# Ledger of designs, part 5: miniprotein binders against Protein EXORDIUM-like 6 (EXL6)

Target 1, 305 residues: Protein EXORDIUM-like 6 (EXL6), of Arabidopsis thaliana (Mouse-ear cress) (q9m8t8)
Amino acid sequence: REPPSQIPNGTLDLSLLWYGQFTPTQKERVHDFIESLNFDAKEGLDPKVSAWWKVVESYQERFEVKDIYRQKKSNRTVAPRIKVKVVRSYVDEKMKYGKELTMGNGEKLVETAIGNMSKVVPVVLLSAQVRAHGVGFCDGTCQHNALAKIKGQKEPRRYIMVSNPEVECPGECAWPFHTADKGPRGMTYQPASGEVGADALVIQLATGLADLATNPDLTKSLFKSETTPYNDDVKKNHESSSMYIVDPATKCTRVFGSGAFPGFTGRIRVDPITGGAFNSHGINHLKFLIPSIWDPKTKSCWTPM

## First folded at step 2 (miniprotein)

Design D5b (from D5 with E8R Y57W L64Y Y68L T75V)
Fold by ESMFold2-Fast, scan of step 2:
Structure D5b (fold): chain B 305 residues (1-305), chain A 81 residues (1-81)
Amino acid sequence: as target 1 above (305 residues)
Amino acid sequence: SKVTIEIRFEGDSPEEIREIVEKLVEEAEKLGAEVTVTVEGDTVTIRVEGLSPEIIWEIAREAYEIALEYGVRVVFEIETE
């Protein structure tokens, strides 16, 4: 049988394109989050960002090869490792296509992020003042995962596009760091980085990376903001049709911990020094708030805590 | 659904935190909740049971605002039935 879609060679080489003006905190936060995906030192604090990434990796299983020279292992499935690296980071601070992006402009930014590299995943990050049209930002979604046709290449390229929602739609895409615009207004928290935009970008990128890694071919995916098992408005939609299955991270939108319900993140912690909200630890003792991911084995959102 | 929340505070001013916690307890009990308060060293733990999600979430928000005001650590654990 053909296995589920997998990331080639177990690596995600990311090419970042920063479009517009970003703070040093926003750039560092994104880089530190990415580096944290594969940071699993025994001495580190739990829960780990890398433990969350291992759940993502579990969607890509392969059969273990028996070691005939050493201790024989029973026939079992092992989750592959996916190594994530930033191989290029480019800044277009002056915004070549202005602040209002058409879908065509977005595709050109994707091409710019790729450059001449054959096997990178482009990640386009839009600053707070940029508006991207035709991608659904602030109108049902907070990140964009799609395929782009690349000039001179036979196969289309998967890409991720995220935007800092701090100015355009904080109530839609910066919760829980801003009051929600739908459902119970709910609890708001301080971002661990001290910047709403920085931590919101991490949540959107985390969602995009998880969806990309679990569904590389973009098959049977439908991106919806607030499409979670704990959202009463969308529960009926999950019962009715398998062809409209949303990707695992998108299915757990606004779930950050166990016991989540509309307006509440679920079980999380608050840093006593910064007041910042978090549910995971990464490199350099950094704290992150990252979204839960759907676990098909338990039929629920896996939560860091 | 029945919801239970456990709220833990840690700080250098247990007396001040205790007074604020008493206000949360009174509010929760007025709303029909079963409330248990445990004090161990500088840690104050409040367990609130039997309220609707909307009310539990209002109590959690108030606790979070207290933690920010006093610069203390707060941890939330919520269980739904």
Scores: ipSAE 0.000, ipTM 0.191, lowest interface PAE 15.5, mean pLDDT 72

Design D5c (from D5 with E8R Y57R R61Y L64F F76I E81K)
Fold by ESMFold2-Fast, scan of step 2:
Structure D5c (fold): chain B 305 residues (1-305), chain A 81 residues (1-81)
Amino acid sequence: as target 1 above (305 residues)
Amino acid sequence: SKVTIEIRFEGDSPEEIREIVEKLVEEAEKLGAEVTVTVEGDTVTIRVEGLSPEIIREIAYEAFEIAYEYGVRVTIEIETK
């Protein structure tokens, strides 16, 4: 068996495809979040979005150390960096395949995002008016990342697909900006951007990027978990079977700060003027609320605060 | 009301995780479970029968930790009756 692949050249070049109508705030929010992943200037406020990305980057150290085909042992205390950049951004406002996407239509959108580019990661973003079938959105998951077989290419291509949940399932995929529809209702907050959809898209994209970067070949997971630790549906599963596979960000579902428990985000900040919730800072003094990520070194969900 | 859990670890170093897997087995057996461990190729399968749902959740969490520490795939199937 071959060893897992690394992120090539320490770069993650994203090709975005915006399917449907998005507000300027939604588009700017996503681009600003991506740019913030590598923003580590001393002039910026702490905690930084880039501090969260460093936890994701630390998984690269484990891949190098655990490479079974390496002839010599390495002593690594600092993980390689992963530079994330948007290299292409396309908009399909008219929605070529309509508002209801089949899995096949989704694959065609992934192919469109790839275009003729080698080595890009396609990111398909679906507007609030679009419903994607077969990917589990609003039925146990809020983002989709997988491998797609691309015509004319020997190796499958890793991709991410996210959807604005504001219309279809805000109670499942827009907490804490909307009251949850499962489990403890808990606390709700205003989105830092002023738009629920914009900040929900950031959370979904953060989850997809973390899962992709920590497990680029899917060697650590076969498929998404059907049951999360925070659902605790023991009663529901009493006379049925469940299958679990947990990616690092999925393992920390609904955790945003230290001391989180079902219904409570954990420690976060609230802007006293706008009421906007955040736990990190990025470029241009922008504030973001990003999900925690599993840290295998501490065996816990790492949080910005 | 008792639960069965089947845990499958798949990777190119199953022997590397053996000792940690044996710790899970020991904990489950101490709690009165019947445990079966099977190694085939690059896959280690652990089947645990007779534990409560609460204990099964703890075992599942430990299996996730092992998978991430050792860079191996993990599949967990839980069956209740």
Scores: ipSAE 0.000, ipTM 0.174, lowest interface PAE 13.7, mean pLDDT 73

Design S1a (from T0 with E6I R8T R19T E46W T50F E52I T79E R86E T88Y R90I E92L)
Fold by ESMFold2-Fast, scan of step 2:
Structure S1a (fold): chain B 305 residues (1-305), chain A 93 residues (1-93)
Amino acid sequence: as target 1 above (305 residues)
Amino acid sequence: SRVTIIITVTKDGETFEFTFEFDSPEEAKRIIEEIKRLLEELKPDWITIFVIADSPEEAERIVREIYEFLKSAGFDRVEFEVRGNEIYIIALK
């Protein structure tokens, strides 16, 4: 299946809005995870967070790679890289719109995250004490990515919203660091960061980023404006891609390693000193547990190990 | 050969994990008996069992014995998968 679009210029500039009170560990964990998506240095340990991100990148159209030095051609086809970086981080500890957010309040937070920037992806992070209504958190979903109509702008903006599930629904959105609400309770592990909320936020953000990056332009690639008739080819592509491309990370919910089954994460590692669970390595020798992602080439959930 | 058995049980919304290791047929018999006693006392709603053996033959022997016990203990649904020397078992009443 061919991906419907590519990330423009191969860059994904994130503007973070931290709404409510977060620990230093929670903030550092999210930033370190994002930086780790493009970390592929030789001194790093395998498997890498960046190897998981390369699966995400593989959803894009491929191009031929040649040896740029005087050596012979390599003649390999690879997907373009997606460089992810945080370009803005704003903190609202006092919670301007209170602890109970309506969808309208959520849109205002998205606008705040965008600020005056024309080409950023807003990421809204909600602290454990905040409740967001109408977005499906703790009712079948653990992260939200959608389109918001921004006043004064022609095109709606794609955004990601995640919430620390530690207080509201840890059994649904913080497994395997907390006992599950549904299915076999199974095995639980210590978070590698030492904080359930910090590692749960990473899992939810990873899911949202993967879904966004594999289908970054819903309004342009899948739909036409009302002033332009809906294209039949676009409609056919939309129906075909909805099975795999639109939702690759959520297709592998609760899969973290090979051999996963209900109640068991699959093959992962445990740090013998901290007890922390992980399946990948990032910057500064940091360890992360990240969710599996659907690989359309193998028709299976790709796992780091 | 060396075998590791990790059992996770759920009872009345609470989850418990037990790890057993053995390296001889005599220890295997004792530990399997201990596991049976534990499950009979706890009467869990859900059981997941992960077994790591040193050989596929040992894994298969362990699966057969645990499967037969879980069926006799009243678990209506027992599912398992053997992947070389690794075993995954789920039991539901």
Scores: ipSAE 0.000, ipTM 0.162, lowest interface PAE 15.9, mean pLDDT 75

Design S1b (from T0 with T4I R8V T10Y E46I T50L E52Y T79E R83E T88W R90F)
Fold by ESMFold2-Fast, scan of step 2:
Structure S1b (fold): chain B 305 residues (1-305), chain A 93 residues (1-93)
Amino acid sequence: as target 1 above (305 residues)
Amino acid sequence: SRVIIEIVVYKDGETFEFRFEFDSPEEAKRIIEEIKRLLEELKPDIITILVYADSPEEAERIVREIYEFLKSAGFDRVEFEVEGNRIWIFAEK
């Protein structure tokens, strides 16, 4: 018997911890991206950030269908939805544990983001001046998505940790807004927000949220790592180890549009006024560049265009 | 297929992609000529080309011809990177 969905009420309540100095643009960009995940107004422009989130939501259909088959007689007429919202936002501009974080200090930040709440997903955002050791940032990965055993709680807590790569490793974790360190130099673009760090944070957070929502049981991948969506060069540029069991969003790293290959994002748009790169639209006519996600139905990376 | 050429061009805020496959010298000459004409007509601002061939020598011959064309076409920067039988060309005005 397969376990029931880990998102049973269809909501992800996020608790954000901003660790270090962030610009207003960086904070606004992250909040606007989160609000855009569930924005599906008819007056909005296509493709939408919410269309990307619907691919993530489609993974829930498998767990719900199997549960209905065994226990329920009710038929669903619409795809399950996952509502994402920020329920808490805490700022630590002084950096209580300093700029060099050990794994233990990182776990303390996760606990701080949780606070006294039993049902929140902690999201720790590290400013550009912070270095987090032991989590693989700038050494094969650009976001950290894991389970933490929280003191006084029986169930381990799923969390996301992202870092602004603009200072530490822009060539690894801020492409396509910065020249890549490995592989072909390829094309670079202006960030839609005007700030490399702001748009890079959105990409890392998008990856973490998608992996969390599509793989609620972190101990098990939904599909085999041998099913490579592109080529070894793309994989090696984002993962230092080919032995990793890859989550759906991580499987499409560096793919932003159709026809992507080493050095090229795939099909995207550029704002003719700002020069900013984007592949999707959100709230308030905002433009975002978000990574592709693996679609098991087509056995390919789903792209907004 | 013996040779794959993937081309992505950027012009006036839009991206266009093209893919060519062939496995004979006669087809190679025809396809390369078509690529040159396409790029001359489109006049893109940025070009990224990936050449993949069964042999490094074949990939190098194809890349050399395209590189020389791009250099003559007035791009300010033309670069390429090689990894075995895979070669990327980047051109920017």
Scores: ipSAE 0.000, ipTM 0.221, lowest interface PAE 15.0, mean pLDDT 76

Design S2a (from T0 with E6I R8W T10Y R19E E46I T48F E52F R90V)
Fold by ESMFold2-Fast, scan of step 2:
Structure S2a (fold): chain B 305 residues (1-305), chain A 93 residues (1-93)
Amino acid sequence: as target 1 above (305 residues)
Amino acid sequence: SRVTIIIWVYKDGETFEFEFEFDSPEEAKRIIEEIKRLLEELKPDIIFITVFADSPEEAERIVREIYEFLKSAGFDRVTFEVRGNRITIVAEK
């Protein structure tokens, strides 16, 4: 009856902490991407960033299962809207904890992003000058979406941390704008913004926001393996892969379009004027390359095209 | 035995997509020959071919023929990945 996970009041209030020096393009791309989540691009400019966000919102759908109709699809209702808003933005250009971050430094940055606000999601953005390996980046991970224990508060706070990988680990975290470190030689593209770091930050933030919005408290079991009958034999059950995953966007890592394979993004577009790669349109005729997200309705990575 | 073949190719900074469908062994033979001619004419740098079939075995049979062709066509690396009834081939020079 009750949805397993839902964003309170349908809003995500983000508090940004920019750690180190960022270009105007990097800051503008992050803000433009966030604004594009809740606004439709001009009619005829498809696919849309807002359509991708509607897939994320669909995880909030309420549904029923009737005992008498075990073979029937669950009845579903319209998904609630999730409005994403930046309510605070702080800049630490001088890097209080230096360029070499430890896990303890990372925790302090999350606390700084929270400040004294009881209802914000802290987003820590690390500049290209930062060596973020000490906080877990470039070790199979290109963003963090986890829980932080807050002094003086009973409940842990969900946070997002992203790093500009352009200098430290572009082959791991800036593909497809840089040659991948592993797998087939593959394809590379120009970033739509003209800056590898700006578009890589957007991909990391998109992944973090999608995973957070689909599983906001991490304490609830939202995604599980399912056992389904085979050939109508109720005494024989085959364990199937879960239709849902805890981190839907992370499950679709390096998938940007239909037919994706290691080394290939799947179907995407290239702007003939800039050479920039994209799969979606946002505000002000801006083009973005955003990651695929697992869609439990289709049991596949939903792609914009 | 419905089969769908989707081909993405990369050539000179551009990406192109082609789609083919068939239901019979006779159509399969004709379509596979059309695909071979297309790739020989276009001479792409990177090719991704996804085959969807009613069964993994049918997909594998079709993929094997295309794989052998790509190996003979001078691509430096030809690999494939199996995901149930979907198989994707990647060929790159």
Scores: ipSAE 0.000, ipTM 0.271, lowest interface PAE 12.3, mean pLDDT 75

Design S2b (from T0 with E6F R8Y T10W R19E E46Y T48L T50A E52W R83E T88V)
Fold by ESMFold2-Fast, scan of step 2:
Structure S2b (fold): chain B 305 residues (1-305), chain A 93 residues (1-93)
Amino acid sequence: as target 1 above (305 residues)
Amino acid sequence: SRVTIFIYVWKDGETFEFEFEFDSPEEAKRIIEEIKRLLEELKPDYILIAVWADSPEEAERIVREIYEFLKSAGFDRVTFEVEGNRIVIRAEK
């Protein structure tokens, strides 16, 4: 009935490591998405990427131990804010550890992303030709959230790893921009950026950031309620400091709009100029397709549309 | 030329799906009129129509007719695009 962990100073300082060759569109798309999380779009450009992030921020209410009497006396009821920013971006275009990554090689990439910085969250992005072993990519998951033991630090560091699925498993991890491998095939859409890999990376990163922000402490069971699944969404490696957890916040990953069902995204929009599919607006009039997120207040997948 | 048309519509928080297949010009005319009638009666808020055809020219003619109908039916945004082996029309109020 331990106090839940909090995100320090209400900020997520991300350190990005791009492993392999990425297009300018892929890099710009990821950066623009991150900047859009805390950016208020202009009037008439709803729904917003920042509105989706506000749902994620609302989970901080469940992790914080609050003195409600103190808050009532101070007359302040402000929703928790999490400002996300990129503080470092490093490119390893030559791929130091080659195209086949073991779990140990992945941990070394995490250490490289951290560098000499304390309090950063490392984000490792793998190019389309890289294969990461032991992390479940293309075998039931499309992103990886885990803990790494960092030399010289007392506590393990949370990290996110995503991969461009365009070559390895587009039917599993690039839907709805590619025909699905299993179940009803449904409709496919054009990516708003013009590149399947760029928009697929955004979807995976969005899922990873939501998981991290809604479940910041993977070593502790913060909730033993009957509202969380007792199985299915939990996977862990007992022989490693690495652990992957799929929680309720990411349950809606294949839902993008209202009325979704297996094989169909739900209601979304299409840009009349590019034909690209989207459900949210961000900085510089950019459009994004981001996954729905479980809203514990309404007990449903929050959809932008 | 064999043609398949999938229609996905969103109305008042509900989704509906329709599928049509035909292989003759006479059937094409009948099915397209049925689709127009269906959309006029349902008055959906969002429509996605995907057209598969053996003939690209036939698919384009069908898409143009449906596109023009949707433009006249009061949708604020109507677009179409080639996606793989099909043409997709989207309309939103």
Scores: ipSAE 0.000, ipTM 0.093, lowest interface PAE 22.0, mean pLDDT 73

Design S3a (from T0 with E6V R8I E17W R19T T48F R77E T79Y T88Y R90I)
Fold by ESMFold2-Fast, scan of step 2:
Structure S3a (fold): chain B 305 residues (1-305), chain A 93 residues (1-93)
Amino acid sequence: as target 1 above (305 residues)
Amino acid sequence: SRVTIVIIVTKDGETFWFTFEFDSPEEAKRIIEEIKRLLEELKPDEIFITVEADSPEEAERIVREIYEFLKSAGFDEVYFEVRGNRIYIIAEK
């Protein structure tokens, strides 16, 4: 009888499916970001990617139901931990379903990422040339996560799908590394990795992972739609829906630092040598720009800076 | 009531950040005049201003004064957007 808002056993095992051609930088960037979620550098390089992930983990405290009959009197729990790791990585460079994916093709890719694994979270990553229909990419959303009914399994499976937006919709899904297509022009920055697609993939994956970890069953009891930057675009793209839920990271879309507003990321850092924008430090002295997430304690988008 | 004004400007690709905080009407007038002078001296290409106040009405009064100044200062596009207790002003040449 686990609460549906918690990640079972404090582990999040990811199965990656890379669909199409990706650069080494794009693949390494995604893997390094995932490894950085649980890396706690003790050497004054703040803010940390792991500090951002600790905010995500804190959602388990809010929704955790204590078994009072089994709780030890001397037990003082620190914030719950969610260990994230890649347990499988599969590459389909030839694109079995071509470059134009229907919703059905996308579902088959999710099933392929799951394989025969009973507890894995599938993550489908689409290369820059791929177009996925029916998931809202480049039409108000930049990542897709949902529940899939898996044959032979009692519980539906949460999955994430992200696409490299640098060819299809950089102005919507690669900001702030590309000029925005809508709203104020705003500021643009260089990606810390040197590749727009690599850093954009990290932002979309970070959003999907945070939303998944804080709301694994997509229950309406967790969060409801509230006013956010670009909320009009979200509502416009969901006009046919009578009810929707906005997850914590999706609620903070385009917020990367304190003082953010339409056209401005908020306070971030810029590497003086590369010009690369970042707000967090990870493994191997790597720098990442990571989106903010909603903090229910402060009732605001938590920012690294 | 407490007011925070954050100004981000760009000039030839360089970004400058200024933060002003005050809690009295007397300080508000002085700081707004300081902001006007700062913008006249820097002559930025783009201006992004966030006004956050405990009162939406107070934020709106401050934004109106800055908005009219920017319109008179030769910016071709001046835009503002209200988001709760924050108001954003964007100006571009």
Scores: ipSAE 0.000, ipTM 0.211, lowest interface PAE 16.0, mean pLDDT 75

Design S3b (from T0 with R8F E17F R19Y T48A T50V R77E T79Y E81I R90W)
Fold by ESMFold2-Fast, scan of step 2:
Structure S3b (fold): chain B 305 residues (1-305), chain A 93 residues (1-93)
Amino acid sequence: as target 1 above (305 residues)
Amino acid sequence: SRVTIEIFVTKDGETFFFYFEFDSPEEAKRIIEEIKRLLEELKPDEIAIVVEADSPEEAERIVREIYEFLKSAGFDEVYFIVRGNRITIWAEK
């Protein structure tokens, strides 16, 4: 019965740290995706990336305690908006801590992304040249969400760290643009951007942002680990003693459209000109393939189509 | 809403072909009984099923039912090739 977690002031300010060498397409796709989270223009095409983000925002709904003798009469509650923006984007192409990262070096990258900013969420993106040890990228999540204790700060900081999915466990983290380790081996889709490493990176970042926004304090268990037709891989990729915590986007891993099951994305679209796979539209008529998210109201993985 | 289903079953390197046509997606669910019969009679090592419907959504619903049945029947490796309203399921023991 605990109330939903809240994003402070309804704003999610991201500080990006690009560690190593990235293509212009990778950088552009990440920025365009983030900008698309709040794009809701009527002239834009449906379904929108922002429609998916509205499901994330719905986790911010507050249930006001009614006065015993007075009832609130408004029956239409609009979920609080979460405005997402990139406030800093820093590139470390020379890789200060080298190509072999330990967890401690990863924490230093988080500190670098924060810099002197008091109210930012650090997002560390690791290039294909980087091997990260002890961060769990191959455990079925493909991105790392955690709390970091920052030296000299009172409160721990929530962060996201994403490896390059084209190199780091591509059979898990670059599907459906790459053949899956445990699913279809001959069937893949083309990425809308033309680069597997760009569109797969967006998928993993989307998962991390959704999990962060629905559980910003990381102090609350939203779900127990469950075997489902859509999420069998999550259970298989984790060691669990008796309880395993799964956040809303991670609960819907590998579900991109209605009717999904292991090895099948569900209903998605293919651009007839590029062959690129997508299920949503963003700014400037850009197309994205976005993972589904658990919707507690329908008790199912919400899909754009 | 016409549905066409093609079944290829392979046993010891020999492949057998079966063709089915249904007038609706609901009737196409009968394919599960045909698959069951083929598994009992031929005991194949591999099976491939091609579903073509009037829409991708119809094909996906039928494919989901077939997939769930094949998993229950002991096929451990199942693959999909999606081409709009035409979906191929390929399963191996």
Scores: ipSAE 0.000, ipTM 0.134, lowest interface PAE 19.7, mean pLDDT 73

Design S4a (from T0 with T4E E6I R8Y R19Y T48V T50F E81W R86E T88I)
Fold by ESMFold2-Fast, scan of step 2:
Structure S4a (fold): chain B 305 residues (1-305), chain A 93 residues (1-93)
Amino acid sequence: as target 1 above (305 residues)
Amino acid sequence: SRVEIIIYVTKDGETFEFYFEFDSPEEAKRIIEEIKRLLEELKPDEIVIFVEADSPEEAERIVREIYEFLKSAGFDRVTFWVRGNEIIIRAEK
């Protein structure tokens, strides 16, 4: 079996830990988004969340196709598919480690999400009332996609941690549903779900899943380093052996459509009934706003529209 | 009386931010002329301008002058949105 750091035509099994109190809308929104990644929406409801996930899948190493009927190698290569599903969901409404988390508490939450499962990606979701600064949120980051050393396990585990920013840092992590702390103050939209926190959690989770799937061979945590545009010239330490890895979704932070720039999402749609902003369609005619993904071939952010 | 203007311009895939503020009619005229000169020199592909003023009428006067300039400068699509004392202008060729 391939190790978890390579996802060849397999399933990405998620184990969710909901830490604190979440609304039914927040929980349903996250689950619906995950289900939408592998759902082929009905014709005429483009762009699709599943089409966005196919772009993520295209970052996988392509493999040669053998013509089994002729028993010879094909000159074709195929990108593997990744099925994403929730295999476990645990709720800690009482918040075992309180509302103010430390790095150590965060590691214990990742361990709780893993439980006794050897092949899951833990996803820790922090409620709006949790102050997540102690685990590195709101100070230049709105999600973690990193490695954690788990007690009793030989190899570190890849995890995703997201926080509802609605109370702690909406101006940094809830745009475009909330006025930004920096830059233009005017460009905001209604969340398609009706809840800022629900749609902000989806954006953070989408970013984390895309970065994890496109960079499965991460050997060092580079998430403390801010991702710069590919053509950006930044002076670095001469003797440093570290190299920056492009995290495709993080590199396209705040880019949701074509023509985006600071303060403007790019081309998106607004639901005329709800006022909700979206750039993609998922299951049950649901609408989502999801981040763009860097395309190294075009040296630009691939956008749903 | 106080006005704040934030301009984002995109040219050849790169985005630049400019910030202006003023609180008198004389400063307003000088800064608007500087903005026009800047946009003429940069020849950007896309522009977004945020204008915030103490009153909607003051913001509208400033926006009208910038809007007419952008139309005369060859931007085929110039749109604006009003939200309280703030007006947002988007221009693209």
Scores: ipSAE 0.000, ipTM 0.142, lowest interface PAE 19.5, mean pLDDT 74

